# VH-VL binders against q0aze0, part 429

Target 1, 268 residues: q0aze0
Amino acid sequence: MKIILVNNRFKENTEKKAQEIAGQLSALNVEVIIDNGLDEPYAGTVDFIMVLGGDGTMLRAARRYGQRAIPVLGVNMGTVGFLSNIEINELAEYLPLILREEYSLEARMMLEVAVFQQQSLLTRVFCLNELLLRSNSPRMLSFALEISGQKLEPYRGDGLIVSTTTGSTAYSLSAGGPIADPQLDAFIVTPVASHIINKRPLVVSPEREISLHLLEEREAIIGIDGQIKMDFGAENRVLIKRAPHPLLMVNLKAKPFFTSIDRSLQRQ

## First folded at step 19 (VH-VL)

Design MM35 (framework fv_inotuzumab)
Fold by ESMFold2-Fast, scan of step 19:
Structure MM35 (fold): chain C 268 residues (1-268), chain A 123 residues (1-123), chain B 112 residues (1-112)
Amino acid sequence: as target 1 above (268 residues)
Amino acid sequence: EVQLVQSGAEVKKPGASVKVSCKASGYTFDSYAIHWVRQAPGQGLEWIGGINTYTGETYYRRKFQGRVTMTADTSTSTVYMELSSLRSEDTAVYYCARDESYFDYLSGTFDYWGQGTLVTVSS
Amino acid sequence: DVQVTQSPSSLSASVGDRVTITCRSSQSLVYSEGSTYLSWYLHKPGKAPQLLIYDVSRRLSGVPDRFSGSGSGTDFTLTISSLQPEDFATYYCLQATHFPLTFGQGTKVEIK
């Protein structure tokens, strides 16, 4: 059995904890690869991915490994978050279940983002939360949105978010989007500070294709899960669709989404 | 508008502790991390550490480990940095700064800064 | 720790001059997926530092277009195309790819 341990580059004690866990797993004849994000993703086959850290670390793991249809477990390191399932001090108790493959899986849709320059594909990226189109200057953007070939009236404002249901509690929520049950598959399209009063968030079928391009030359960026930034100009077009594979999240114990989000909103 | 407002200047004796506050306004407090950076007289900028205000996780540079404690109070939108066992070499202006990234992702890019707090350690 | 070295440590310039400051890291600052966490700050005595450039080449909203950043891997440059009176300051690069975060030692831009 081969397991990837994904950890946070900013947390010195997660490196030490990752080594301790790797030692425990090696004693059980499990091969361990440690991924701290500095190197390219491990290219070999693996049976399981264990994410040690918060939601940001899970987002990185999802982009790197989510399309491989491998179980991914979020292990909380004493933090709160939406994408972890067990606490680090519970790992020893649940490890036998992991090794015997005695757990349920929760499928979370992902986005496939393709960025073009003219007619040439520049890059293809997968993400768990969202794509954000945003101005990189004080000027508002003017941009076109098409949904499955249907051209909407032009948008004018600071930007647009195309989110999964998992991402409904991230940037989309901050921009006025709805909270969505992560068990649903849908795109949530949320305007950012639109100057058109009737531009509302849209909830659309995950089978739709969404395309975006600028109508005026402006400096803009595309953000992926808040972690990757790409330049976006009038010569660029982005195409967003459902990724071929969902992220397979390991469920070892009940994670109460609705009470977790309710608690989070009380803090703000 | 986004603002970070720090507490006033402090004068401490060697061996004492100092606690500096950084009060945030104009944004959702627990959506952004806060870092601390200092500058000693005639020296450059030095990163001390940071705190994820949503999770409470802290990240400290090794030389300050065991002497620094960072905490966040969401009810007052305030981050605190306490530095103990003060030495004359700890004399510096201490700044809090906001990480530009949203939620628990940390880019280590500081888009807004507090005005600074002068801490003088004098024997 | 990853070492960050700026060149020069100081320079003298006149208003209207083109100023170039370099920053070299002891290790590559390229993170997975091509991200490079390298930013530039302006600092004046008695004032807080101010972010100018992030992700190597992205100018912060509101920062004048005379400031630009470039580079890759271990070698980075901040350019001021036409120095203004308010630009006489100390400039710092910051790497945030490797823990702990490390500033360069600073470059002081002084009136000639």
Scores: ipSAE 0.596, ipTM 0.827, lowest interface PAE 2.4, mean pLDDT 89

Design MM36 (framework fv_inotuzumab)
Fold by ESMFold2-Fast, scan of step 19:
Structure MM36 (fold): chain C 268 residues (1-268), chain A 123 residues (1-123), chain B 112 residues (1-112)
Amino acid sequence: as target 1 above (268 residues)
Amino acid sequence: EVQLVQSGAEVKKPGASVKVSCKASGYTFDSYAIHWVRQAPGQGLEWIGGINPYTGDTYYRRKFQGRVTMTADTSTSTVYMELSSLRSEDTAVYYCARDESYFDYLSGTFDYWGQGTLVTVSS
Amino acid sequence: DVQVTQSPSSLSASVGDRVTITCRSSQSLVYSEGSTYLSWYLHKPGKAPQLLIYDVSRRLSGVPDRFSGSGSGTDFTLTISSLQPEDFATYYCLQATHFPLTFGQGTKVEIK
């Protein structure tokens, strides 16, 4: 059995704990690879992925490994996030179930993002939460939004978010988007509204293809899960589709999504 | 408009503790980490650590481990940095700064800064 | 700790001059999927530092076009194409790829 431990480079506790867990798993004849983000993703065959950290660490793991159809377990070292399932202090209790594959899996949709310059593909990335198109200057953007070949009225504003249902509680929520049950598959298209131009969020089928390009030359960027940034100009276009594989999240104990989001709204 | 407003100047004796506050406004407080950076007189900028207000996770430079404590109060959108066992070398302007990254992923890029708090340690 | 060294430590310049400041790290700053966490800050006494450039070459919204960043791996440069009176300040680079975060020692840009 081969397990990847994904940790947060900033968490001294997470790094130390990853080494401790790696030692424990090695003693049980489990091969462990540690991924702190500094090296290329592990290219070999993997049976399980354990993410030590919060939601941000899970987003990186999903981007690197989510398309491999491998079980991914979120292990939290502090307060519980939306994407973690168990606490670090519970790991020893649940480890026998992990090794015997006695758990359920919850599928979470992902986005496939392809960025083009003219007709040439520049990059293809996957993400769990969202793509953000935004202005990188005080000037608002003018851009075209197409949904499955249907051209919408040109948008003029600060930007746009295209989110998964998992991402509905992330940046889309802060921009006024709806809260979605993460077990549903849908794209949520949320405008980053200016004071002058107001547009409503759209909830569309995950079979739709979403296309974006600038109508005027502006300084803009595309953000992926709040972690990766790419320059976006009038010569570029982006194509967003449902990714070929969902992220397979391990469920070892009950996930109270609705009570968790209700509690979170009291704090924000 | 994003703003970080810090508490006022402090004068402390060696061995005392100081607690500096950083009140955030104009954004979703829980969604961004807050870092602390100091500048001693005649010296450069030095990163002390940071906190994720949502999870409560803290990240401290090793030389401050055991002397620094960072906390967040989400009800008041305020982050605190407490530094104990103060020495004359701790005399500095202390800044809070927002990490531009969303959630608990830290890019370590500081897009907004507090105005600074002068802490003087003298005997 | 990853060492970050700026050069020069100080320089004298006149309004209109092209100013170049370099920042070198002891280890590569490339992170996951090619991201490089290297940023540049302007600092004046009595004021908070302000972000100028992030991710090596991206200008923060509102920062004048005269500021530009470049570099890769371990070697990075901040360029001010035509120095203005408000640009006399100390400049710092910050690496955030490796824990702990480390600033360069600073480069003071003084009036000639």
Scores: ipSAE 0.574, ipTM 0.813, lowest interface PAE 2.5, mean pLDDT 88

Design MM37 (framework fv_inotuzumab)
Fold by ESMFold2-Fast, scan of step 19:
Structure MM37 (fold): chain C 268 residues (1-268), chain A 123 residues (1-123), chain B 112 residues (1-112)
Amino acid sequence: as target 1 above (268 residues)
Amino acid sequence: EVQLVQSGAEVKKPGASVKVSCKASGYTFDDYAIHWVRQAPGQGLEWIGGINTYTGDTYYRRKFQGRVTMTADTSTSTVYMELSSLRSEDTAVYYCARDESYFDYLSGTFDYWGQGTLVTVSS
Amino acid sequence: DVQVTQSPSSLSASVGDRVTITCRSSQSLVYSEGTTYLSWYLHKPGKAPQLLIYDVSRRLSGVPDRFSGSGSGTDFTLTISSLQPEDFATYYCLQATHFPLTFGQGTKVEIK
């Protein structure tokens, strides 16, 4: 069995804990690869991915490995998030279930983002939460949104978010989008500081294709899960669709989404 | 307009604590991390640490671990840095700065800064 | 800790001169997803530092075209193509690829 441990290199104790867990797994004849984000993703066959950290570390794991249909378990190291399933002090209890493959999986949709320049594909990336189109200057953007070939009236404002349901509690929430049950598959399209009255968030089928382009030259950035940035100009177009494979999240114990989000909002 | 406004200058004796505030306005507070950077007289810039304003997670340079505490109050959009057991070597201008960080990631792209707070430690 | 060294530590220049400042890291700053977290800051006494360049070569909105960044891996350069009076300052690079975030020691650009 081969397991990837994904850790956050910015957390002081996660490197040491990853080494300790790797040692324990090796003693059980499990081959371990540690991914701290610096090197290219491991290219070989992998049976399981264990993410040691918060939601941000899970987002990186999803971008790197989410399309490979490998079970991914979030293990919280101290801060309770939405994407972790167990706490680090519970790992010993659940490890026998992991090794016997005695767990259920929850599928979480992902986005496929393709950026073009005059018909040429520049890049293709996958993400778990969202794509953010935003102005990179004090000037507002003017841009066009198409949903499955249907052209909407032009948008004016600071930007737009195209989110998965998992991403409904991230940037989309801050911009006024709805909280969505992550078991639903849908795109949530949320305007950022729109200057047009009555531009509302949209919830659309995950089978739809969403395209964006600027209507006038501006300095703009596309952000992926808040972690990858790409320049976006009037010569560029982005196409967003449902990724071919969902992220397969390991469920070892019940995690009540609605009470978790309710308590999180009260904490803020 | 994005602004970070810091509290005023402080004069402290060795062994005391100082708490500097950084009040943010003009953007959604929870969408950006706040970091602290200092400059001692005649020295270069030194990163102290940062706080994720949404989660409350903190990141401290090891030399400050145990002496520094960073907190965020989302109701007032204010971040605080408290430094304890002050030494004369802690005399510096302390800056807060906004970082485009998402949860557990740091970019080091400090696009807006507070005006600075002079902390003088002398007997 | 990753060490970041700038050269030169200081230089004297005249308005209109081309100025280059280098920043070298003890370890590669390349992140696996293609981003290199290396930024450049301008600092003047009595003022807060100001971001000029981020992600090696991206100019912050409002920063004049005379400022440019380049480099890869461990070696990075900030170039000012035609120095202006307001550019006399101390310049710092910052790496954020490795924890902890580390500034270079600074390069002071002084009037001749």
Scores: ipSAE 0.567, ipTM 0.809, lowest interface PAE 2.4, mean pLDDT 89

Design MM38 (framework fv_inotuzumab)
Fold by ESMFold2-Fast, scan of step 19:
Structure MM38 (fold): chain C 268 residues (1-268), chain A 123 residues (1-123), chain B 112 residues (1-112)
Amino acid sequence: as target 1 above (268 residues)
Amino acid sequence: EVQLVQSGAEVKKPGASVKVSCKASGYTFDDYAIHWVRQAPGQGLEWIGGINTYTGDTYYRRKFQGRVTMTADTSTSTVYMELSSLRSEDTAVYYCARDESYFDYLSGTFDYWGQGTLVTVSS
Amino acid sequence: DVQVTQSPSSLSASVGDRVTITCRSSQSLVYSEGATYLSWYLHKPGKAPQLLIYDVSRRLSGVPDRFSGSGSGTDFTLTISSLQPEDFATYYCLQATHFPLTFGQGTKVEIK
């Protein structure tokens, strides 16, 4: 059995914990690869991915490995997140179940994002939460949104978010988008500080194809899961589709999504 | 208007502790980590550490580990840095700076800074 | 710790001059998905530091076009195409790819 341990590079104690866990797993004849993000993603075959960290670390793991149909378990190292399933203090209890493959899997849709410069593909990335188009200057953007060949009236504002249902509690929520059951597959299209009256968030089929381009020359950025930034200008176009494979998330215990989000919204 | 406002100058004796505050306004507090950077007289900038305001995770440079504590109060949008066992070489201007975060991810880019707090350690 | 070294440590220049400051890291600063966490700051006595350039080459909103950043891997450059009076300051690079975060020692740009 081969397991990738994905950890957060900024917390040195997390690196020590990853090494400790790797040693424990190696003693059980499990081959361990540690991924702190500094190297290229491990290219070999892998049986399981264990993410040691918060939701941001899980999102990085999903971008690197989510399209490979490998079980991914989130192990929380601090404040409970939406994408972790167990706490680090519970790992010893659940490790035998992991090694015996005694768990269920939950599929989470991902986005496929393709960025073009004129007619040429510049990059293609996958993400679990969202794409954010935003201005990189004090000037608001003017941009075009097309959904499955349907051209909407131009948008004016600070930007737009195209989110998965998993991403409904991230940037989309902050911009006024709905909270979505992560078991549903859908795109959520949420305007950011729209200058046009009555531009509402849209919930659309995950089979839809969404495209965006600027109508004026502006400095803009495409953000992926809050972590990757790409320059976006009037020469660029972005195409967003459902990714070929969902992320397979491990469930070792029931996740109280609705009570967790309700509790989170009550924090002061 | 994004603003980070720090507490005023402090004069401490060797061995004492100092607690400097950094009050944030004009943005969503949980979306940015706060780091602390100091500059001793005649020296360059030195990173001390940071706190993720959403997760509560702290990141301390090894030489300060055991002497520094960073905390965040979400109700007042204020981050504190407490440095104990003060020595004369801790005399410096201490700055807080915000760093865009996304859950436990940190961008490592300091786009807005506090005005600085002079801490003088003298006998 | 990842060592960050700036060159030169100081320079003298006149208004209108092209100024180049380099920053070298002891290890590659390339991270996941090609991200490189290298930023540049301007600092004047009695004032807080100011961000100029982030992600190697991206200019912060409001920063004049005369400032530009370039580089890859371990070698990075900040260029001021035509120095202005307000640009006489100390410049710092910061690497944030490796823990702990490390500043260069600074480059002081003084009036000639």
Scores: ipSAE 0.800, ipTM 0.906, lowest interface PAE 0.9, mean pLDDT 91

Design MM39 (framework fv_inotuzumab)
Fold by ESMFold2-Fast, scan of step 19:
Structure MM39 (fold): chain C 268 residues (1-268), chain A 123 residues (1-123), chain B 112 residues (1-112)
Amino acid sequence: as target 1 above (268 residues)
Amino acid sequence: EVQLVQSGAEVKKPGASVKVSCKASGYTFDDYAIHWVRQAPGQGLEWIGGINTYTGDTYYRRKFQGRVTMTADTSTSTVYMELSSLRSEDTAVYYCARDESYFDYLSGTFDYWGQGTLVTVSS
Amino acid sequence: DVQVTQSPSSLSASVGDRVTITCRSSQSLVYSEGGTYLSWYLHKPGKAPQLLIYDVSRRLSGVPDRFSGSGSGTDFTLTISSLQPEDFATYYCLQATHFPLTFGQGTKVEIK
């Protein structure tokens, strides 16, 4: 069995814990690869991915490995978050179940984001939460949104978010989007500070294709999961669709999504 | 609109502690980390550490570990940096700065800064 | 710790001059997602530092287009195409790819 341990390079204790867990797994004849985010993703075949950290570390793991149809377990290291399933002090209890492959999987949809410069594919990335199109200057954007070939009236404002249901509690929520059950598959399209008063968030089928392009030259950026940023100009077009594979999240114990989000909203 | 306002100058004796505040306004406090950077007289900028305002998680340069404590009060949108066991070499202007980070990552993109707080340690 | 060295430590220039400042890191600053956490700051005595460039080459909104950043891996450059009176200051690069975050020692741009 081969397991990737994904940890956060900015937390010294996560590196020590990753080494400790790697030693324990090696003693059980499990091959371990440690991924702290600096190097390229491990290219070989693996059986399981264990994420040691908070939501940000899970988002990185999802972008790097989410399309490989490999079980991914979020292990919380003491940070507040929605994407972990167990706490680090529970790992020893659940390890025998992991090694015997005695767990359920929750599928979480992901976005496939393709950025074009004119007719040429510039880059293709995957993400778990959202794509954000935003102005990188005080000037508002004017941009076109198409959903499965249907051209909407032009948007004017600071930007737009195209989110998964998992991402409904991230940037989309801050911009006024709805909270969605992460077990539901849908795109949530949320305007950012729209200057057109009647622009509402849209909830659309995950089988639709969404395209965006600027209607006039502006300094703009597209952001992926709040961690990757790319310049976006009038010569660029972005195409967003459902990724070929969902992220397969390991469920070892029940996680109460609705009570968790309710508590978070009380923090204002 | 976005502002970071720091507390006023402090004069301390060696061995004392100082607590500097940084009050944020004009944005959603929990969406950004706050870092602390200092500049001693005639020296360059030195990163001390930062705090994730949403989780309370802290990141300290090893040199300050055990002497520095950073805390965030969401109800007042204020971050505090307390530095103990002060030495003459801690005499510096201390700045708070906003990090363009959303989750557990440090971007190091300090887009807004406080005005600075002069801390003088003299014997 | 990753060491960050700026060159030159100081330079004298006149208004209208092209100014180039180099920042070199002891290790690659490229992270696996293809980006690089390197930024440039302008600092004047009595004032807070000001962000000019982030992610190697992205200019912060409101920063004049005479400022540009370039580079990759371990070698990075800040260029001021036509120096203005308000540009006489100390410039710092900052790397955030590796913990702890480290600033260069600074480059002072002085009037000739």
Scores: ipSAE 0.439, ipTM 0.740, lowest interface PAE 3.1, mean pLDDT 89

